VH-VL binders against Phosphoglycolate phosphatase. Designs and how they scored, part 2

Target 1, 238 residues: Phosphoglycolate phosphatase, of Staphylothermus marinus (a3dnn7)
Amino acid sequence: MIRLAAFDIDGTLTINRSSTVLCLEAIDALRKLEKNGVIVVLVSSNALPVVVGLKKYIGLSGPAIGETGALIYYGEEEIVATTKYSAKQAYLDVLEKYNEYVYGSWQNMFRLHDYALKIRKQYLSKDNEIYSLIKEYVENKYPYIKVGYSGYAIHLTPKDTGKGKALKQIMEKHGIRREETMGVGDSIMDWEFIKETKIKVAVANADPELRRKADIVTTKPSGYGVVEIVEKILDKPP

## First folded at step 15 (VH-VL; from c1 with heavy chain S30D, light chain P28D)

Design d4
Fold by ESMFold2, fold request of step 19:
Structure d4 (fold): chain C 238 residues (1-238), chain A 119 residues (1-119), chain B 107 residues (1-107)
Amino acid sequence: as target 1 above (238 residues)
Amino acid sequence: QVQLVESGGGLVQPGGSLRLSCAASGFTFDDYYMNWVRQAPGKGLEWVSEISFSGSFTYYADSVKGRFTISRDNSKNTLYLQMNSLRAEDTAVYYCAREYWNSYAFDYWGQGTLVTVSS
Amino acid sequence: DIELTQPPSVSVAPGQTARISCSGDALDKEYAYWYQQKPGQAPVLVIYEDSERPSGIPERFSGSNSGNTATLTISGTQAEDEADYYCQSADDSGTYVFGGGTKLTVL
């Protein structure tokens, strides 16, 4: 019996991995989980207001994870930070030093702990070199910050938090055992929360590394894969 | 500086009981799952038990299930292992270990406390 | 049931590369973790999540996981690397398993 299902947003609930357009069928599937008493948790690197706004307009009552796990929204009077550190100082430093190569995500003005940089399009062919340069600079100067890159944005995140830690805290607060959980994503960066769940799901167009590690790989991509797996667990409980 | 200090080991007769303690300092204790791992003399490492952030969830190796109870007091930064119905095969050095926040790694270990079960 | 199998010993000359294997069916999907233990001391984490090195561990330590076999590699081995090495993994039931350990001897 699944009591909690955790979903990444971008590339998982969208129509594909390149768009922010939601798959409406996936949204309907999430509402079916809600109706059946499953706690649905959106897990994202987006700023918390983006995640909370989305969950509310979909009609989900479960907690939301934003800023790569640094913030958990339980309700209007219960927003919990999973870290006391912030990457803001490191972010501003990088923005000043590497302005030619990167710019700040628009969401950063709504972030507290995790900050994102985007590589300017004329430098995308050198993205790995730019990422490595920023990673070395930041991690040497700010030892409490880790630098990650998913091919879309460079994230500066406090070392003492992540999507997995945040999901484990939600599970403990709600008395949800690992055996009662499912995690769904499209990127190897989602493994940190998916590994904490019993039923580990990758959508068909997920990173090859995630597909290899998952228990289930859907036959349909992104949001259409979400429909597939939700129907399986509601019709044929593991 | 992260420190984990075990205590409470000693010599106990078969069927007896002991309570181990692990005093934690240098980190936010209630942010971490905590574990006990043991090592019999001349043998390898054996996982014993795990406890969640608040203590709401506990897990045990089959060899100790029903006899050992893991607990924690987050206000005192202390991990406990209550060991009942002790057997000769429970003789080992017992380590407390911190579970890394976003991984299944044990990133810091105490120095261990010896439990000897013999008649 | 997850089982992790390690060779009982590996010998290497100073400056050479040491490779310690850890085999188990779960390693196809689960990460491997590696610990160094010197006599009379507690274990020390040297590799986590297959290939990640904790802060303070020399870069001559590296790890990999391919199929159901994880490998700890020590390049340019030094006398102080002589120790017992344990691999570890976890399953989705909340249990953890250690390999039997490998004694690395640096001759």
Scores: ipSAE 0.092, ipTM 0.682, lowest interface PAE 7.1, mean pLDDT 91
Fold by ESMFold2, fold request of step 19:
Structure d4 (fold): chain C 238 residues (1-238), chain A 119 residues (1-119), chain B 107 residues (1-107)
Amino acid sequence: as target 1 above (238 residues)
Amino acid sequence: QVQLVESGGGLVQPGGSLRLSCAASGFTFDDYYMNWVRQAPGKGLEWVSEISFSGSFTYYADSVKGRFTISRDNSKNTLYLQMNSLRAEDTAVYYCAREYWNSYAFDYWGQGTLVTVSS
Amino acid sequence: DIELTQPPSVSVAPGQTARISCSGDALDKEYAYWYQQKPGQAPVLVIYEDSERPSGIPERFSGSNSGNTATLTISGTQAEDEADYYCQSADDSGTYVFGGGTKLTVL
């Protein structure tokens, strides 16, 4: 029996992988999980206020993971950092040195640990080159910081944290065993938390590599795939 | 510097008991799953046991289930392995290993402590 | 019972490329991890998550995983690379398993 279900937001709860528009059917599915006593955890690289706001307005009582795992929201007086480091110094350094190529995500003014850079529109054709340049510079100068790239944003993240570490801490705090968990995502970047769950789910339009690693690949994409898997979980006997 | 120092190994009779300790320093011990891995003389590595951040979850290889108990004391930064009902097959060097946060990698190992089970 | 299969030995001339294979069904879903162990010493992590190199590991070490087979590659092999090499991953139950080990000899 599933007692905790973890979901990525972008590309998983949205109508597709290119939109931020939520799939309303998926949101209804999450509320059904909530009503059935399943702890629903949103797992995101977004700034914590974005994730917490979303979980609250959906009506979810479970914790929220923001900043790629660096922050966990348990409640108004219980926000926990999973890292002692911050990418802020590295981020400011990159902004000064590479301002021609990148700018900061609007969310960075609300971040503490993980910082995102956007490649300027005129340089998107050289995105992998710019990413490699920034990765080499940051990782050589800031040994506690790693650099990742999703194709949309370059993330500077402390090496001592991630979505998987944050999810494991939630599970420990709540006494939830791996065997009682499900993880759902659309990107290979989600593997780090999905691998920590028993039921590993990729939506139909997920990265091929994630689909290969998952236990279940839904027949519907993104949020419609979330509806599919939630219905299967709630229809199963105890 | 991350350091892991095992102790408590020695010679023990079949059916006997032994308790291993691993003293950790140079990192936040409570933030890591910890493991025991053993290596019989002239043989390969064998995973033995894993313990979660607070000790709420423990896992064992089939070969040691019911005989070995992993534990930790986070106030002392110390990992333990209580070994009961020892058999000749348990003769090995026992390593304390740290598990990385976002991976199943054992990124730091102690130098090991030898356990010999013989008459 | 071995779930990860490695050749017992590999020999290579200095400066040449060594390749050490690790095969198992777990590797289609789980990452491979590689450890170097020199005589009388504890293992050292050299590759994690198929292809990632920890800090301090020379660039001549690389890794890959395809078709349930992971490969550790050492380019420009040096005498100091002579060691036992172990792959590791999860078994079918999600617990950890090591390969039997490969002795790399640099002639």
Scores: ipSAE 0.297, ipTM 0.749, lowest interface PAE 5.3, mean pLDDT 91
Fold by ESMFold2, fold request of step 19:
Structure d4 (fold): chain C 238 residues (1-238), chain A 119 residues (1-119), chain B 107 residues (1-107)
Amino acid sequence: as target 1 above (238 residues)
Amino acid sequence: QVQLVESGGGLVQPGGSLRLSCAASGFTFDDYYMNWVRQAPGKGLEWVSEISFSGSFTYYADSVKGRFTISRDNSKNTLYLQMNSLRAEDTAVYYCAREYWNSYAFDYWGQGTLVTVSS
Amino acid sequence: DIELTQPPSVSVAPGQTARISCSGDALDKEYAYWYQQKPGQAPVLVIYEDSERPSGIPERFSGSNSGNTATLTISGTQAEDEADYYCQSADDSGTYVFGGGTKLTVL
């Protein structure tokens, strides 16, 4: 039986991968999991206030993971950092060196450990080239920092943390075995946490690499895929 | 700077018991899953057991289930392997290995300690 | 359930390219990891997640994983590369498995 279900937000709970509009049917599906006693965990690279705000207004009681795993929210008096390092200096360096191509995410003023860069709209057709340049530069100069790209933003994150580490810590705190878990996402960056779960799910419009690695690929995209998998999980007999 | 030092190996009769220790230093011990991996003389590597951050979850190879118990004491930065009902086929060098938390890699290994099970 | 099969030995001339294979059904979805072990020493991680090199591993070491087969490649093989090489992977149950090992001889 599933006791914990972990979901990425952007591209997974939204109507598609290019919009921040929530799929309301997916939100209803998350609430159905909550009502059935499943711990629902939102797993995101967003700043922690964004993730916590969303979980609270949906009505989810489970922990929240922000800043690509660097921060876990368990409650008002229990916020846990999973790293002592910060990507702030690497981020400021990249802003100075690559300001023609990138700018800082508005969320960075609310971040402590993980920092995000947005590729300027006129350069989006070269996004993989820009990502590769920044990755090479940062990882050569800052040995404790890794660079990732999910198609939404380039993230500079301490190497000693990630979505997988954060999810494993939550599972241990709640006494939840891997066999009792499901993970759902749309990006290869989500593999870090999805690989730690028993039921590994990619939505239909996920990155090809994630779809190849997953156990289940939904037939519907993004939030509509979330509805599909939640209904399948809840229809199973005990 | 990362250091793993095993101890407690030796000669034991079949059916006997032995407890291995692994002293860890140079890193935050309770941030890592820890493992035991063994290697019989002249043979390849065999994974034995894994333990989670706090010790809440433990995993074992089928060959040792019910006979070996992995544990850890995070206040002492020490990993343990309690080996009971030892058999000749348990004869091996036993390595303590750190699991890289972002991956399933064993990124640091101790020097190993020899366990010989013989009449 | 995962089983990893390696050739028992590979021989190469100095300066040539060595390729060590590791075959198993789970490698279609799971990453491969590679370790070098010299006589009397503990294993050393040389490749993780199919193709990534840890800090301090020479650039002549590279890795790939295609279908059910992972390959460790050593270009410009040197005498000091003579060692046993093990591949490793994991399954969904938290079980880890090593291949049987390949002895690389540099002649």
Scores: ipSAE 0.268, ipTM 0.741, lowest interface PAE 5.7, mean pLDDT 91
Fold by OpenDDE, look of step 15:
Structure d4 (fold): chain C 238 residues (1-238), chain A 119 residues (1-119), chain B 107 residues (1-107)
Amino acid sequence: as target 1 above (238 residues)
Amino acid sequence: QVQLVESGGGLVQPGGSLRLSCAASGFTFDDYYMNWVRQAPGKGLEWVSEISFSGSFTYYADSVKGRFTISRDNSKNTLYLQMNSLRAEDTAVYYCAREYWNSYAFDYWGQGTLVTVSS
Amino acid sequence: DIELTQPPSVSVAPGQTARISCSGDALDKEYAYWYQQKPGQAPVLVIYEDSERPSGIPERFSGSNSGNTATLTISGTQAEDEADYYCQSADDSGTYVFGGGTKLTVL
């Protein structure tokens, strides 16, 4: 039986990967999961206030993961950092060196550990090259930082944390084994936590690599894919 | 610097028992999954067992399931492997290995301790 | 049970490129990890997640994965690179598996 289900937000719970608009059907699906006793975990690279805000207004009571796993929200009086490091200095260095190609996310003023960079519009066609450039620079200069690209932003994250680690900690806290979990996402960056679950799910419009790795690829995209997989789980519990 | 030091190996008869220890230092011990990996003389590497951060979850290779027990004492920064009903095929160097964050890589290994099961 | 298959041995002249393959169904979904082991020593991680290089590992070491086959490449192979190399992955349940190992000889 699935006792815990983890979901990415951007591109997964939205109507598509190019929109930030939540899929209302997906929100309803998550509420149904929780009503059926499944712990629903939101997983995101966004700043924790954004994730917690969404969690609150969606009406979920489970833990939330922000800053690419660096922070876990269990409640108003229980926020846990999963890292002892910050990528702030690396972020500042990247801005100084590569501001022609990238700019800082507005959320960075609310971030503590993981920092996000956006690629300027005129260079979006060269996003992979820019990512590679920044990755090489940062990882060579800062051995405790890893660089990832979600397709939305370039993330500078301490190596001692991640979405996978955060989810593992939540699982252990609740006494839920790997075999009792499901993970759903759209980005290859989501594989980090999805691979730690029993049922590994990619939405239809997910990154090709994630779709290749996943156990299940939904037929519908993003939030509509989430609806599909939730219905499947509720109708035929594993 | 990260250090892992195994101990407890030795000669034991078939059906006997041994308890291995791995002393960890240079890192936050309870922040890592820990593993045992063994290598028979002149042979390849074989994963034996894994334990989660606090020890709540344990996993075993089929070859040792029901006979071996992995545990940890985070207050002592020590990993253990209780080996019961030992067989000749359990003869190997046993390594403790740290699992790298968010991956299935073993990024640090001890030097190993030799277990010899022989009549 | 999942299996990873490696060639038992590979030989290369100094300065040449060595390639060690690892094949198995697990690699279709899970990353490959590579370890170097010298006689009488513990294994050392040289590549993780198919192509990532740990700090301290020389740049001449690289990894790739295509389909169900991962490859460790050592460019400009040096005498000190002579060792046993093991690939590793995991199944869907998180069970770890190692290849049989490849002995790299530098001629």
Scores: ipSAE 0.900, ipTM 0.945, lowest interface PAE 0.5, mean pLDDT 95

Design d4
Fold by OpenDDE, fold request of step 19:
Structure d4 (fold): chain C 238 residues (1-238), chain A 119 residues (1-119), chain B 107 residues (1-107)
Amino acid sequence: as target 1 above (238 residues)
Amino acid sequence: QVQLVESGGGLVQPGGSLRLSCAASGFTFDDYYMNWVRQAPGKGLEWVSEISFSGSFTYYADSVKGRFTISRDNSKNTLYLQMNSLRAEDTAVYYCAREYWNSYAFDYWGQGTLVTVSS
Amino acid sequence: DIELTQPPSVSVAPGQTARISCSGDALDKEYAYWYQQKPGQAPVLVIYEDSERPSGIPERFSGSNSGNTATLTISGTQAEDEADYYCQSADDSGTYVFGGGTKLTVL
């Protein structure tokens, strides 16, 4: 039986991958999981306040992962950092050198470890080239920083943290084994935590690589896919 | 500098027991999953066992299930492998290996300790 | 049992490109990892997650994965690259699996 389910937010709980509008049916599905005793974990590269705020207002009580795993929220009095390092200096260097192509996310004001860069509108068609350029620069200069691209933002993250590590820590804290878990996402960057779960799920409109790796690919996209998989789990528990 | 040092290997008779240790230094020990990987003489690598951050979860290869027990003492930065009911096919160099974060890679290995099971 | 298959041996002249393949169903769902092992030494991670290179590993080492086949490529192979190379992945349960190893000889 599934005791813990982890979900990405952007592109996974939204109506589609191009919108930040929540799929309300997906939110209801998550609430149903909690009512059935499943610990629901929100996983995101967003700043922790954004993730915790969302969790709070949609009525979930489980832990939240922010900053690409660098921070875990267990409660108002329990926030855990999974790294001692910060990509802040790397971020500042990137801004200094590549501000023509990228700008800092507004959320960086509320970030401690993982920092996000947005590609300027006029260069979106060259997003992969920009990403590669920044990745090479940062990872050469800062060996302890890894650079990822979620399709939404370029993230500079300490190498000693990640979504997978954060989820593993949560699992251990609650005494939940891998065999009792499910992970759902839309981006190849989500594979980091999804691969640590028993039921590996990609939504229908997920990255091709994630769909290839996943055990289950939903028939419906994004939040509607989440509804589909939740119903399946609740109706026919593995 | 990250360092893993195995000890406890030696000659043992079939059916005997042996306890391996791995002393870790140069990193935060409880921040990593730890593993044992073995290599029989002239053969390839074989995963043996894994243990989670605090030791709450342990995993074993089918070939050693019920006979081997992995454990760790984070206060001593030490990984252990209790080997019981040893067989000739357990003869190998046993490596302590650290799991790299968010991957299934082993980024650091000890130099290994030789276990020989023979009559 | 899930298996990864490697050629038992590969030979290359100095300065030429060596390619070592690794194939298996596990690679459809999980990344490939590569290790170099020289005689009497412990394995050294040279590639992780198909194509990522750890710090300290020469740039001549690269990796790729397509379908169920991963490839380790060594460009401009040097004498010091002569070693056994192992690919590694994991099955659906997270159980680690290693290939049989490839002996790379630099002629």
Scores: ipSAE 0.911, ipTM 0.948, lowest interface PAE 0.5, mean pLDDT 96
Fold by OpenDDE, fold request of step 19:
Formats: sequence, structure tokens, C-alpha cells
Structure d4 (fold): chain C 238 residues (1-238), chain A 119 residues (1-119), chain B 107 residues (1-107)
Amino acid sequence: as target 1 above (238 residues)
Amino acid sequence: QVQLVESGGGLVQPGGSLRLSCAASGFTFDDYYMNWVRQAPGKGLEWVSEISFSGSFTYYADSVKGRFTISRDNSKNTLYLQMNSLRAEDTAVYYCAREYWNSYAFDYWGQGTLVTVSS
Amino acid sequence: DIELTQPPSVSVAPGQTARISCSGDALDKEYAYWYQQKPGQAPVLVIYEDSERPSGIPERFSGSNSGNTATLTISGTQAEDEADYYCQSADDSGTYVFGGGTKLTVL
């Protein structure tokens, strides 16, 4: 029996991986999960206000993970940081050194621990090279920071946090074992929390590596895949 | 700075019991999953048991299920392994190991304590 | 049961490159982790998540993973690198699995 389900947002609950438009059918599916007693957790690298705002307006009551696991929202009076560090200085250094290739996400104004960089349009064809360059620079200068790239943004994240750790903390808080959980995502970066769940799901248009690792690959993409897997779980609970 | 110190090992007869302890220092103990890993003399490494942050969840290798119990006291920064119904094949150095965040890596190990099961 | 397979021994001359392989189904879905163990000592993590080095580990240590095979590479091998090396991963249930270990001899 599934008691908790964790979902990535970008590319997972949207209509596709190139859009930020929500799949409304997916939202309805998440609401249905909650009505059936499943704790729904939104997982994202976005700033916490963005994640919590979304959660609020779509009518979900479960915990929310922001800043790549650095922050957990349980309620208005219960926000937990899972790290003791901040990548702010590293972020500023990267801007100073590599502003030709990258710029800061607007959400950084509202970030505390994890900071995001976007690659400028004229350099998108060299995104992997730019990522490698920044990764080497940051990780050499700041041993407590890890650098990741999902294809959406470059993230500077403290090493003592992550989506996996955050989900584990939520699970323990609610007394839910790994065997009672499901994780759904579209990016290899989502594997960090998905691998901590029993039912590991990749949507149809997910990264090839995530699809290879997952237990289930949906037949439909992004939010429509979420609808598919939710219906399957509710129809035949494991 | 991080330190793990095992104790409680010794000689015990088959069918006997033994309780191991691991004293942790130099880090926030309840921020980590903790594990026991053992190594028989001249053999490889074998995972034994894992315990979650607060101790709410415990996991065991099939070889020790029903016989071993892992626990922790976060107020004392101490990990425990209660071993019952010991067998000769349980003879090994038992290591306390910390699990690295967001991974299945053991980033810090104690020096181990020897458990010998023999008649 | 899921298992990881390593060569029992590898020999290398000082200054040369040592490569230790680790193969198993677990590596199709989960990362590889590597440990160095010297006689009478506890294991030391040298590579995590296929290719990441912990702080304090020399740059001559590197790791890679392709398919169901992970490789630990030691470039410019030194005498002090002589040790047993273990690969490790986990199955779908989160059960940890270790390879049988490889004895690296520096000639």
C-alpha cells in the first residue's frame, strides 16, 4: 500500500518538458491521491516560495521540498532547513567570473542555500562545456558545494543536503517506510529522491538514463504520465 | 574530527548473545543513517544492518534477520547492535559506518571490534 | 541474490595506471562506490556515485561506470596505494552489496 508519493514539478507535472504550463489533469490526479489518504510531496529545485505557492493554489496539503532539498515546508510555522551551508558566495563568484556565459535565476532573490544559474541563449549549444567549467571551478574552490545540471539550470547546492535526504526526513516524520512510497520524475536529477522510494517511476519523455533506472516508465509524457501512474496505483494498490 | 569507536566485541559460544556499541563524535549524530558492516577473517565486507535518523526504521541482511537488532540513542550519540543466537559464521570484525547524504556510500568507519563465536 | 564481481588481484608497476573492474546487475540502476582497505585498518571511501572523490582523496583516483561495469582507475600508482579495494552498490530494496575485493599489488 502506497502511503506517500513524491513528484517532481518541472517537466513532470507540466504538459511537457519544454513548458511551465501545468497539466491540469495531473493536478486532479494528485488531489485524488490525497483524497485516498496518500501524502503528496512536491519536490523541486525551485525556490521554496515558488513550490509552496504552487502547492497552495492547487489545493495540496502535503509537505513541499524546495532548493534541491535544502528546505522543507511542513506548514506556515514549520519550515526546516536540511543544510548548514549556503552556496551564495560561490554563486557570486561564478557571476563575477563567468557572466559571459551564464546569468542568475530571478528566484535567487528568494533563495537561502541552493542557487541557480541559467545559460545564455547564444551558448546553449555548449551547455555541457559551460557546466563542466563551472563545476570544476566551484567544487575546487568550495569543497562543501556540489554542482549539478538538469538541462534547465545549473545548481550550486551544499553537499550536506539534497532531494533524497529531504524526502527521507519527511518519510520518517510521518512514519512511512520506503516500501510504502512512490517517486515520479523526468530528469536524472530526480533519481536522488526517486531511488529512495519503492515504486520508482519515470515519465515517458524523461531522460534516457532515468527511464533506464526506473521500475516503471509511463506511456504518456510529463503530467499525462502522472495521471497514468496515479490511476494505476489507485486501481490496483501494491 | 569525525570519530566512530566500536566496543563490546569478544569471545562467545554458539547460541550466545553479545551487544556492540559505537560511540560517535565530531558530527551531528541524528543527521545520519548509521550502519553495521562486518568482515570475517581474511574475507570481504558484508553489510549487516541500517538504522534511520531517529531510529524509526531498521533494515537487516537476510543472514542476521530475526537474530540481530540495531538501535540508537541520539541523546548519547551511540549506535548499538544486539546479537542473539550467534553462530560461528558471525565471527568477524564489526564496523560502525556512517552513511553519506543522498548516497549509499559509507564515508566514515570505526576501527572495528572483533566478535569471535567459537565452542 | 545480487552480487558484484571483481578480479581477485591486480598488479601494477609504480607510476603506471591501475584499473580495477566491478561488474553486476546492481550497477545498471545504482551508482558504484569504492573503498580502499589496508591491512589491519578500516575501509576508506575513495570514490562515490561512480566518479566523485571525497575530500582528501588524491586526484590520481578516479571512477567511471558504463552499463553494468564500474572501473576504479589509479593513475600514477604509488607504493602507498597497495591495498584491497572493494566496490559497493545497492539493489532496488536498498540492500547494500559489496564486491569480493581486489588486491592491488604495486611491484
Scores: ipSAE 0.915, ipTM 0.951, lowest interface PAE 0.5, mean pLDDT 96

